# VHH binders against Homocysteine S-methyltransferase 2 (SAM4): the designs that were tried, part 34

Target 1, 325 residues: Homocysteine S-methyltransferase 2 (SAM4), of Saccharomyces cerevisiae (q08985)
Amino acid sequence: MARLPLKQFLADNPKKVLVLDGGQGTELENRGIKVANPVWSTIPFISESFWSDESSANRKIVKEMFNDFLNAGAEILMTTTYQTSYKSVSENTPIRTLSEYNNLLNRIVDFSRNCIGEDKYLIGCIGPWGAHICREFTGDYGAEPENIDFYQYFKPQLENFNKNDKLDLIGFETIPNIHELKAILSWDESILSRPFYIGLSVHEHGVLRDGTTMEEIAQVIKDLGDKINPNFSFLGINCVSFNQSPDILESLHQALPNMALLAYPNSGEVYDTEKKIWLPNSDKLNSWDTVVKQYISSGARIIGGCCRTSPKDIQEISAAVKKYT
Below, E stands for the ipSAE of ESMFold2; O stands for the ipSAE of OpenDDE; V2 stands for 0.75 times the mean of E and O plus 0.25 times the DockQ between their complexes.

## First folded at step 22 (VHH; framework vhh_lunsekimig_d3)

Design v6 (from o2 with W53Y Y100R; at its last fold request DockQ between E and O 0.03; V2 from the best seeds 0.00; counts 0 for: pae E 3.2 > 2, placed apart)
Fold by ESMFold2, fold request of step 28:
Structure v6 (fold): chain B 325 residues (1-325), chain A 119 residues (1-119)
Amino acid sequence: as target 1 above (325 residues)
Amino acid sequence: EVQLVESGGGVVQPGGSLRLSCAASGSTFSEYALYWYRQAAGIERELIATINYGGYTYYVDSVKGRFTISRDNSENTMYLQMNSLRAEDTGLYYCAARTRRWGDETDYWGQGTLVTVSS
C-alpha cells in the first residue's frame, strides 16, 4: 500500500516528526502569481485555462512549487485552499454554484495529489472565518462572535473535504478567536469525519489574537474531555512569530502534555518600515536548527513553515528534524 | 501608506439619519478591507461594520438592519449610512483600513468624527 493512515503511522513511529511544506501564498507571489485579491492563493485555479492548457504558465508555477517543497524534504503538504471558502469563491469569482465550487475543490485536490504522489500525506487546508474579513491577525469579530454561524460558513468546503479520499488530514489554519475555536471543537463526527488539526494564530506576546490565553485554550479542551471529536488529532500554532514560537508551543505542551502538537511559524524576517521591505533577522536569537530542536522537545509531530517560508527554509527544517530525531 | 479622513458627523435627533464618509489618500482603496469602529464615552473602540476589498459586508448585531457600509473605489471613499439612530449610537466614529498582504498586520486609522444623537 502507498501510505498508512496518518495516525497509525505516527503511533507506530513514536519518535517520527513529519516535515510540512512552507508558505504557499508567498511562494506563489514570489514566482509571479498576483495573490493580493479576494480569494488569495486560490486565484490561479479560477481560470479554465489553468486546467485546459497544458502549457499554462500558472500551472507550471504551482507544479514547480510543490516539487520544490518535495525536493526540500516535505513529507506532508497542503492543498492551496487557505481562502477557498464557498463564500469567498462565489462572491468574488465566476464560480458561483455549489456544483461549480465542488468541481473546483475536486480539481485542486486532484492536482495537488498528482504533484506529490501517493507516498506523501496531503492536508486539506481551511482558513478561518476571519480571513474573509481580514481579521485573522486581530481576532476581532465584534462584540458577539458567538452569534456567527461558523458552521454554515465552512459547510460546503467541509462536506467536500470529508468525502475526498485523496486527503489524509483536514487543517483549520490560523484560528484567531476563541469562539471560532469552540465552534470547531463542538463539531462531532457527522460534521468532521476525517482526522483534523487546529492551528492557532498567536500574538507575539503569547495569547490568541483575540486575547485568550494558552491556559484558557487548554482549559476549554480539558473541559470537553470525552466529548471531544475523536478525529481531533493535533493542536498547534501557525502564522506566529518565529522568535516567540518555541515558548508558545512549550506553554501548550505544559498545559496539555498528552496532546500531539504541530508548529509552522512565519519566517524570521523583520519588516523595515522605512524601506518597506522584509530583511533577515539580525537579532540572531534563533535559527531553524534551534527552533526545530525546541519544538521536538515540546512534543511537536509536524513541523513546517508559514508566511515567507521558502523551500530553502523547509530544507533547513528537514535537516534539523533528521539531526534531532 | 494610506491616510484616512472621516467626515459627516454631527447632531441628530433620535430616529434620524446621518451619512459618514471616509476619504483615503496615499494608496489605492481597492487594495484594502475597510472598517467602521465606534467609541462611546468611557469605553474602548468597538468594531461595528466591515466591507472587504471584494465587497462582502459584515455588521455586528447592534447596528444590523440600521447601518449600511459601502465603498466607492473610484473616489477612494467609504461610507456609513446610519438610519434609525438611537441615543446609544452617540460616539466617535473611526474608519480603519487593512491591506491584504500576507503577514502585514498593520491597521490604519482615521482621527474620528463625532456623532451625537440627542433630542
Scores: ipSAE 0.363, ipTM 0.726, lowest interface PAE 3.2, mean pLDDT 88
Fold by OpenDDE, look of step 22:
Structure v6 (fold): chain B 325 residues (1-325), chain A 119 residues (1-119)
Amino acid sequence: as target 1 above (325 residues)
Amino acid sequence: EVQLVESGGGVVQPGGSLRLSCAASGSTFSEYALYWYRQAAGIERELIATINYGGYTYYVDSVKGRFTISRDNSENTMYLQMNSLRAEDTGLYYCAARTRRWGDETDYWGQGTLVTVSS
């Protein structure tokens, strides 16, 4: 059956919370795809053999990943395009033209839609400028972040996604810098014509990676008033500490009580930025049941997992959502 | 601004190995993404390997499993270890570098080093 437009669906079901998928990169890595590369989880799609060979091992792996998240209870899923900006792709791979780039994006979206079916929602995933320069977890954009033309960076991917009716939502993920946030929020409907959300890259201390507070972020949004893009649908946090995520989301809810929120934290493991490895967290304070309950209380309408989360985690999230909605 | 100088090219038999070096001077080497390109006779220059700003590597399919790109920031040098060389690997090899800085779309290039694989 055909799905309702996402905005309408959520309006018609005010208590509905959508279950998001988990760590796609993690699952691909676990299944033998090397995601530690300049274009991350986009890497299987860069090879022409992915498209020309129906028996491709990587095709099977990606399809199975989507199936496993679906079976786990995911109702909204993402394209594997976090690190698929034109800048990242064209600078790091043999894909050099806008035509080739657009063809790549179209193929990925089509493939993703075919994997999840017509009754599920699909997010066009977009990583930040920080992802390209590998600073999405520091927020350090140099000495003159205000002079960065963020629109030029986002433009190729954004224009493609705006035109693709197979996408239900555009996701700006892991935004770590206030200047980038302000830029995205300044775009009117002529630039950003589809429903979209912004996921914030937030430090354990509850501030944006660049040091900006949730209150300051809230003020930026408040100051926009009626100038805000009507397609701005969700604000939230992603790729954030599991244990601190409930309090962080609540702080955002307190500052913006009428904003629909979303949250998809990491699994609770700790990432060592120096060694570039994930370490087990023996001090896990919360369960998914507890965390999901808190998210719902804080106004979350979309809940999922980010780095190191698995279909098993999504099952737990799904169970908790059903329990509390 | 960065100056790049390639070295290590030469003549090698099929199945042999070479190690190319790219020495950088002028600016902070760690601030740049690094690239190896090659150009065979009558063919357009092609990207073969990348190290991005985070140290993540990429290889084109034709060199996967045979070539390894690496960098030593303390020595301001990038390397390309080439094993199991084939005749089709013959060409002029270039190193390139690009900064993280927005708006700076200038790539810095070396002059190239010649690799010849022949029996």
Scores: ipSAE 0.866, ipTM 0.939, lowest interface PAE 0.5, mean pLDDT 94
ESMFold2, look of step 22: ipSAE 0.082; ipTM 0.588
ESMFold2 (binder alone), look of step 22: mean pLDDT 79; pTM 0.784
ESMFold2, look of step 26: ipSAE 0.054; ipTM 0.582
ESMFold2 (binder alone), look of step 26: mean pLDDT 79; pTM 0.787
OpenDDE, look of step 26: ipSAE 0.005; ipTM 0.265
ESMFold2, fold request of step 28: ipSAE 0.323, 0.206; ipTM 0.693, 0.617
ESMFold2 (binder alone), fold request of step 28: mean pLDDT 79, 79, 78; pTM 0.782, 0.780, 0.782
OpenDDE, fold request of step 28: ipSAE 0.000, 0.015, 0.723; ipTM 0.285, 0.251, 0.884

## First folded at step 24 (VHH; framework vhh_lunsekimig_d3)

Design w1 (from v6 with T106Y; at its last look DockQ between E and O 0.03; V2 from the best seeds 0.00; counts 0 for: pae O 9.3 > 2, placed apart)
Fold by OpenDDE, look of step 24:
Structure w1 (fold): chain B 325 residues (1-325), chain A 119 residues (1-119)
Amino acid sequence: as target 1 above (325 residues)
Amino acid sequence: EVQLVESGGGVVQPGGSLRLSCAASGSTFSEYALYWYRQAAGIERELIATINYGGYTYYVDSVKGRFTISRDNSENTMYLQMNSLRAEDTGLYYCAARTRRWGDEYDYWGQGTLVTVSS
């Protein structure tokens, strides 16, 4: 009855593609939770009433979000911990100690696991260093990005997730800078002791947000050779243009043909700053059916949605995955 | 905070071209999503072009293939190249910039520049 370890499951099912959930932050916001805060979607979990009161409105909303993605066909889901670094939490919430922080993470993971059940896979979501300073979409880490101590930033959350057996995968999402990527890839099993993936924040022009090409990224990985962490399980793209994402993923596939990939693009919607509403992607080049098919052909093993994607989008993804696998 | 100032508007004949500029004050221009709006007489302001946070460009159908939005981060300026102008393109054009900090969004607007397409 217990789920197989993810690595084993995928090895035993070489054609299986897992359906990932969609825009959690988007859904929470649409459902009344203000995620526009320093810790974003972590905010409902900061309140003690979330934990102590089963009738909590926010508790119900989060549960319903998970349920809707599950009903849409998601097989692997994320914790809502993109902006839940110790740095962000300790600077912007009443949680000030590492002990309190660890308790928070443990609660979130436990809650998430209970929401999705034992048969689904759970990702421990980790946002980039740049997310703390709102640079995940530019990749601009300053004049000396190579001197940034990325490990110290990630360490509290990473150490917690490494020890949590309710997580199946650790996800470094929306990495926009090559120096951060290199740092993560430099960590051995003592630092990264669980399966993990790296999602790249990629510009529509097919380069990392900082301007690094997919070929350069591939070379970094190739240069590591046997020194690469054996737990490095997936490379992929997230928070990327819907229209451009297939070609971008294919470029990674061409550069790294043996790498298992993942993709969860944005919906492509644009924001009207005056009306304060999101507008549909009027220039959508392809359907989810077409995009998913191409992802699969490019070696994707996990496919989902990112910003502004909904359970409906996940339904379409799920249908396409079933069709082509 | 940033101040936005549009320029480049004027009178042009149908089929002509104009290039609008929007100069931004302040720092961290590269972090802003950029927008061009226009408002014709008696019509609600409409979004016509966007460069979002990821650098993705979007256009409304009516300007696709004719207008190009771009930015120069080194000069803190965004542009709207308008080709093959039509009478229906006449209106007040506004630039807007949006930034996100700590999950909050902040919007800034220019004063507008008038574009008149007339024979």
Scores: ipSAE 0.008, ipTM 0.260, lowest interface PAE 9.3, mean pLDDT 91
Fold by ESMFold2, look of step 24:
Structure w1 (fold): chain B 325 residues (1-325), chain A 119 residues (1-119)
Amino acid sequence: as target 1 above (325 residues)
Amino acid sequence: EVQLVESGGGVVQPGGSLRLSCAASGSTFSEYALYWYRQAAGIERELIATINYGGYTYYVDSVKGRFTISRDNSENTMYLQMNSLRAEDTGLYYCAARTRRWGDEYDYWGQGTLVTVSS
């Protein structure tokens, strides 16, 4: 392996900020892949023709997406596995058995690694439990979320990713619910044996989607103290409003000043619900330059984009990171 | 704009059945995630069932095995078949929709239809 292990690289380079890729799901949709389905952006990979037909249009599209993010300056990229839980795949695709599922995940990771090369970092992306019921942006898991067996839901994907040395980091992203967060934080090294991060889905008013405050989240982490899995490497925010994201990240920094942070917000476009269109929003406070500067000041070590962020957005993020680090 | 209209509520005896409907506007109905909520007197509205745009269903424990959510994309309509009704199922039943998973922060709500389970 030519690249340093991620933990060592960041320790050796304490001011380095890695540029993450952007919104893979919306990017694939813009390129012609229909992602509105039970496995979301994983859909092109479930067809055997993706793998067996060297002229596959979908394979070309996905390769070009990775290449475009790399050319834009991405240094750490995600597998396209936001909604690739065993439950989602086995119940909604011809891939039914655990063996078939593990083969799917292995192929996705191998494909992603081949696209980005050996010098870039690769995140094994895991979406929240709420993704399979489309409730990750509300955090509403029903009346008794504390009774959900989160481990059983995640176990097949997590066991696969723990073993895959082509991944450098596991990412639990878009976590909207305190009980899910507590479950993930409760898992020891036998369950989470690789470096991992938790990305929070935060309402524009600065609370987790289920209403939990950043201070309450920080207190949960502080109360665990030495019990925290030492592989827990980053805390952050994703799928948050562009304009509000710097203040939200700063609130995490103030509550947990020694925590390595990350941020990848949705794009800064303003949605007009009456016209059903995205409108430009381009004042200076809303630029990637100003947002990235604020993230770096708040201690972010990984910065990228979430929904609707394109390679153009990543290029702007990359330029800002170079400017301010 | 998305509009949701519930119907099919009424008074039934314990052990009885009722079928609720939720008629929706919009040419992209097949891409909606759809939900049933209920609100009993004096308590918060609670999620009871979901059906996403791919047909995946989820039920909370209190209704699992008794209620069935379904959708008919050609009619822009979601249904809730309620069997083996109990007194605790009494309440106002709302349908809700999320028209886009990403980039649309709004859930759309119906006005509710009342279900009363009593002799």
Scores: ipSAE 0.352, ipTM 0.706, lowest interface PAE 3.6, mean pLDDT 87
ESMFold2 (binder alone), look of step 24: mean pLDDT 79; pTM 0.785

Design w2 (from v6 with G55D; at its last look DockQ between E and O 0.01; V2 from the best seeds 0.00; counts 0 for: pae O 9.6 > 2, placed apart)
Fold by ESMFold2, look of step 24:
Structure w2 (fold): chain B 325 residues (1-325), chain A 119 residues (1-119)
Amino acid sequence: as target 1 above (325 residues)
Amino acid sequence: EVQLVESGGGVVQPGGSLRLSCAASGSTFSEYALYWYRQAAGIERELIATINYGDYTYYVDSVKGRFTISRDNSENTMYLQMNSLRAEDTGLYYCAARTRRWGDETDYWGQGTLVTVSS
C-alpha cells in the first residue's frame, strides 16, 4: 500500500506529530566520513565506488545511519542533500553536466527511499544559498543580498525534486536571510509544485541570523496573503539553540497562530573550548522531554534534531512525542 | 584560538595591483572557512570574498574578475590578489576565519590592513 500524501495524513490525524531524523552531517562525521568540503554531507555519494562496490565502507555507514534513525523512531527522514546545489556540485566535483547532476540526485533519493522503505515520509533537503560560502549562521550575504538570483542557484535541484515521486516534502533548511526567505516565498506553483517547508536559522536572542525580527518575518508572510504558494506547508526553526528553541518557536506561533510549525534544534551539548569537545547537557530542565512538550503546545507537527543529534536523541524525542500526543 | 594578521596594504594608483596576506597562528587554516571583508570609512564591514575548506571560492559582484582569493596551507596563509584597483576599493581590509563546528557562531578577525587607491 502506498503511503498517504503527507498533507492528507496530517489532516486525517490532527493530533499527530511526526518524528524527524537527526543531524545527518554530524552523524556521518562521527562515523568517519569527512564532511568539511564543498558538498558537505553529500560527499560519500560523489564517488562512483559508492555505487559500484557492494562492499563500500561509506555505503555501509550511510545505510546504518538511516537504519539507526528508523530504529530510534523516525517517521519522516531527509535526503542527504544539505549542500547539493548544482553550483556546489558542478564546480567542485567531477559531476559537471545537468544530466550527471540529475543522475546524482536521482541516485541519492533512490538510495534514501530504499533505506527507509515505502511507509516512511522522505524530505528532499535543500540548504540555504549561504551554505556554499559557510555564512548560513550569520546570514551575511554581502552588501546587496536582494540582487542575488536565488532562483537560478536552486533551479536544477528544484526541477529535479519537483518531479521525483519518491519525495513527499521539500525542505528549505537553515534559512538565515530575509531576502532569501522572500525569494522562496515568491515562487509560485510552476517553481515549487510539491509541498514544502521553510526552516529558519535563528539567533538565540530571537532574530533571524541577519537580524530580521520574527515580527518582520511574520509580516512578510501576512503581506503575501492569498498569493502564498498553497504548497507552503510548514514554517519552523532548525539548527538553532536547544535552550532557546521553545521560546523562539512560541514567538512564531504567537505571530502566525494558524501556521503549521516544525522544529529541529541542535543538541543541548555544551562545547568545552579547552578540550575542543561537546559535553552532555546536565540541565534537567532543558531535556528533550521538556522541549518537545513545549514544541507540541506551540503547534509543531514535525519534531526532530539538527546538529549533533544522534539516534539516541531521536529515541528521546520519539518517547516524548508519544507521551504528549 | 586562531590569531590572524593581515599585511600587504598600501597606496596604489588606479589600475594597479596589490596582494594582501593573512597569516594564522594558534591553529591550522585548513580547518577553517576563510574570508576577506572590506570597510570604507564610516560604513560597515562588507564581505567581498570567501574560500572554504574545499577551496571553493565566492566573490561579490563588485570584485569578481578583479580579485582572487587563495590559500597556502603549508604556510598557514591566505591571500587576496587585487588587480585593476579602483578608487572605491579604498578601505580597511580584514581577514576572518570560521570553523565548521556545526552551530559554532564564532568568527575570528584580524586587525585589518589599509588599502588606498588614489591618483
Scores: ipSAE 0.369, ipTM 0.713, lowest interface PAE 3.6, mean pLDDT 88
Fold by OpenDDE, look of step 24:
Structure w2 (fold): chain B 325 residues (1-325), chain A 119 residues (1-119)
Amino acid sequence: as target 1 above (325 residues)
Amino acid sequence: EVQLVESGGGVVQPGGSLRLSCAASGSTFSEYALYWYRQAAGIERELIATINYGDYTYYVDSVKGRFTISRDNSENTMYLQMNSLRAEDTGLYYCAARTRRWGDETDYWGQGTLVTVSS
């Protein structure tokens, strides 16, 4: 049975909360794929052997990753295309043409769809400009962020995803800068023709990585009014501190009470930018049960995990969602 | 380049134990991420255990708590300790390796060793 369009499904089930997958990159890394490269989790797909050889270790690893999240209770999953912009791919891989790039994206989406099945929802994952310049956690886009042509950066990937009917949702993940957010929100249906969401990269202090407050973000959206793209479906937070994420999401809910929200925080570990390692969080204040309950109360319709989250975390999320919906 | 040779397979009764070995020649295991796969008759080869570059271990649910993957870099050998074996564990077991080198996506495979769990 073909899945209902996501918008319709959620409308027909107003209390339904979808369980998102977890840290794909983390799982791939744990399983031996070196994701610490310029195109991150795109790396296994760059090799032709991934596609031509069914005995490919990477192929099996990626499949197992999807399976594990599915088994954990994920109902909506992402393509591993966070750092798969044309710019990143063309600069760092043998894929140098738009045609080759499109072929890559098509293959990834097809493969992902095949892994998760027809009854699950699939997100086309798009990383921010900041991901390309390694600033998604600082939000520092330089002295003239307003002059950055964000559309040109997103255009190749966006155009591809807009045409792919195997995708149910386009995800702009980990947006750390208000200028980038404004750019995305300025695109009409001719540019962004499919349902999409925006995940904000938010500091533990409750502000966007560039320092922008949730109230300011809310005002930007309010000011758009009826000019907002009707495909704008969710706003939320991702790659955010586990402990602070409930309050942060609530702040968005207070500012935008009618907006459907999403949240997929980090597991609680803290990334040491100097050592480039994840450190254990010795002060985990909340459980997934508590956090999920709070998300739901704050209007979240999609809940999952981000960095360092595992299928086990998704199981806990899934259990909590079932408990409170 | 590395050559991998599995050993330790055989016939065992349910509840029994086996220890598989994967010996590497031509290189050291410290330079590789390591994997155990298995393939049952009529079923696609499946990943069952990994040990990555940082010695992080991962297991599929079906073997968790029963199987232990380890490596001895000094001996250039990877091991799979299999306890509490079940009939469904029957299959060809393969070791695989991938180098730490960025951009080198070559997978190296052993020829496999047969594990048969039967009463």
Scores: ipSAE 0.008, ipTM 0.250, lowest interface PAE 9.6, mean pLDDT 91
ESMFold2 (binder alone), look of step 24: mean pLDDT 79; pTM 0.783

Design w3 (from v6 with D107Q; at its last look DockQ between E and O 0.06; V2 from the best seeds 0.00; counts 0 for: pae O 7.4 > 2, placed apart)
Fold by ESMFold2, look of step 24:
Structure w3 (fold): chain B 325 residues (1-325), chain A 119 residues (1-119)
Amino acid sequence: as target 1 above (325 residues)
Amino acid sequence: EVQLVESGGGVVQPGGSLRLSCAASGSTFSEYALYWYRQAAGIERELIATINYGGYTYYVDSVKGRFTISRDNSENTMYLQMNSLRAEDTGLYYCAARTRRWGDETQYWGQGTLVTVSS
């Protein structure tokens, strides 16, 4: 058998930590794909020439990205679908109908699976509702975020991913708002029929972007108890401050000691608003070796990188995981 | 740094219309997601409309169907067309801007423009 179901594999191997890939969007940008658009890193897949022209430069670039992460040690990888909601796609690309949208998603998943092979795990990535209004780093969804119909927003992408047996895990990434978190946690097996995780967007002060504490998040999960969808497999943090991420993950661990966790922080680069460029952070306090060791101690089962993390970063993560597991 | 300046506020009768403008300087306007906020007396500033750098729009329920956000990147200007105005729309209107740059949490604010809807 090529691979066990992910939940069973991790249960059978209680010390195993899977190495996740890195920052696909920024990596594609570094390789010459223009990702500044309403569908972010999904843009190369929108053009039919990506699929029909074997000489497509974008096709070569995306294939090489997947291969570079694999060679760096990635064992679980993501589809390039952070901002690929039906609303984002249908309103901003020539792909307008549900049928066309489902074909797009099927092609992206098939392409990703073909790149990584049958022995690696594949995550179907879903970005937060806030991404389409650029609010994933503030959590500010307006005056009445509890009234947002999060299910209706996610439904087309989620229904497609639930049916796709080439995916091993669904990932709700970069969730910045407690009401969105509560909505996802309220969805039963009829809505979320595959294993899934929730990645939190956390302020460097250690709270969810909307101000909710990790203790309050843990209490929401405890209050739901046995009502939680049994497919809820991991909780974690992604696209968070590199230096603060170990303490943030440890706070989740202390509040939910039996919860399987994951973490994939941003790189330590700092944006210079005057020069409009990314600079190395001279106040960098931690290495990947140090943060990975701390993540493992906090119960992380999946560790990777988010924004601006490269295959080189994944190689360092992979080496640290091997060292400490 | 981007600087934002609102204009177009004024006094209108209920049922009337106004168009607010938000002019930007000091940066490339097309890189920004843009927002309108409203602050009524005694109430915290609230988000009411969004237009992202790719043109996608979002509105809170209280303004849907009455207000339209738009942008003109060649003029570095965002607009809010406000129709069917009501007394409860009275307040100070702010524009705001935010970039997609990961790890950049800065949101830029205008000074505000006053809208008064009076019978």
Scores: ipSAE 0.104, ipTM 0.558, lowest interface PAE 6.2, mean pLDDT 87
Fold by OpenDDE, look of step 24:
Structure w3 (fold): chain B 325 residues (1-325), chain A 119 residues (1-119)
Amino acid sequence: as target 1 above (325 residues)
Amino acid sequence: EVQLVESGGGVVQPGGSLRLSCAASGSTFSEYALYWYRQAAGIERELIATINYGGYTYYVDSVKGRFTISRDNSENTMYLQMNSLRAEDTGLYYCAARTRRWGDETQYWGQGTLVTVSS
């Protein structure tokens, strides 16, 4: 049986919370793919051998990554296209034409769909403008962020994803700046014609990376009223502190009580400079069980993991979701 | 990079008080989230108190109401005021300072200071 459209599925199942995958980039890196490059996790797809050789090591790694998240309980997964803007790809890879770019995106989406199957949901992942200039974690877009043409940046990837029916949801991830948020929210159905969500890059202080409060964000949405794009499906937080994420999401819920939310925080792992190793998540003040419970109480409909999260983390999330829904 | 040095540990009777200090050097202290850990004999190191990047404090249940974490940015020093000490509070106490890079965090450690609660 073919999967229901996501909106319908969630409407028919009002208590259902979907489990999202985890840190794809982290898993790829752990498995031997060097994601520390300008196009990050897009890098394995840039090689023609990925597509032409079924025995490709990178092909196997990416497929296994998807499988492991699926086995962990993920029900909705992302394409590895966070840093796959036309700007980033054309400036940093041999792909130089829009045609080649579109072919790349189509291949990635097709491959992803084949990996996860027809019964799972697939998100077309889009990183922020700030990702291209390495500002997604600061929110500092310069002195005149209001003059940035965000649409031109997003347009090639967005146009491609809008036409791809293998995608169930478009995800604007890790938005760190209010001007970028406003731009995305200003696009009507002619520009953004598919269901989409916005993930906010939020500081531990509980504000957007640029300093904008959740209340201010809520007011922006409220002010749009009926002019808001009907495809705007979820608002949430990602790439945020594990320990602070519940309170942050709750603040957003309080400001927008009728908004379906999503959350996929970082693992909370830290790099120990003395031992030169990553510390386990045992240093967390909270467990996934506690955090997931709080997310659900705050109106989250999609819960997953971001940076440094693993299939094991997703398994814990899945277990918690099952427990509380 | 920052260097952290703990002080203030010692022997104290049950019900007594101690104040631990952690002096930081080498960077802007105000940019760091701050942490106190402790490690009892035969037990894994545990996080007990935090001041996050937003200045909010958090405690594990076992120390709530008894311990207070604070910071003085002008002196590049964090503190742990420990009141109503118990035998189970005995252990090596570590301070830590954390910064965020990308989606990951980097943590610096002190060498630790020993706290012994005994009659």
Scores: ipSAE 0.014, ipTM 0.273, lowest interface PAE 7.4, mean pLDDT 91
ESMFold2 (binder alone), look of step 24: mean pLDDT 80; pTM 0.793

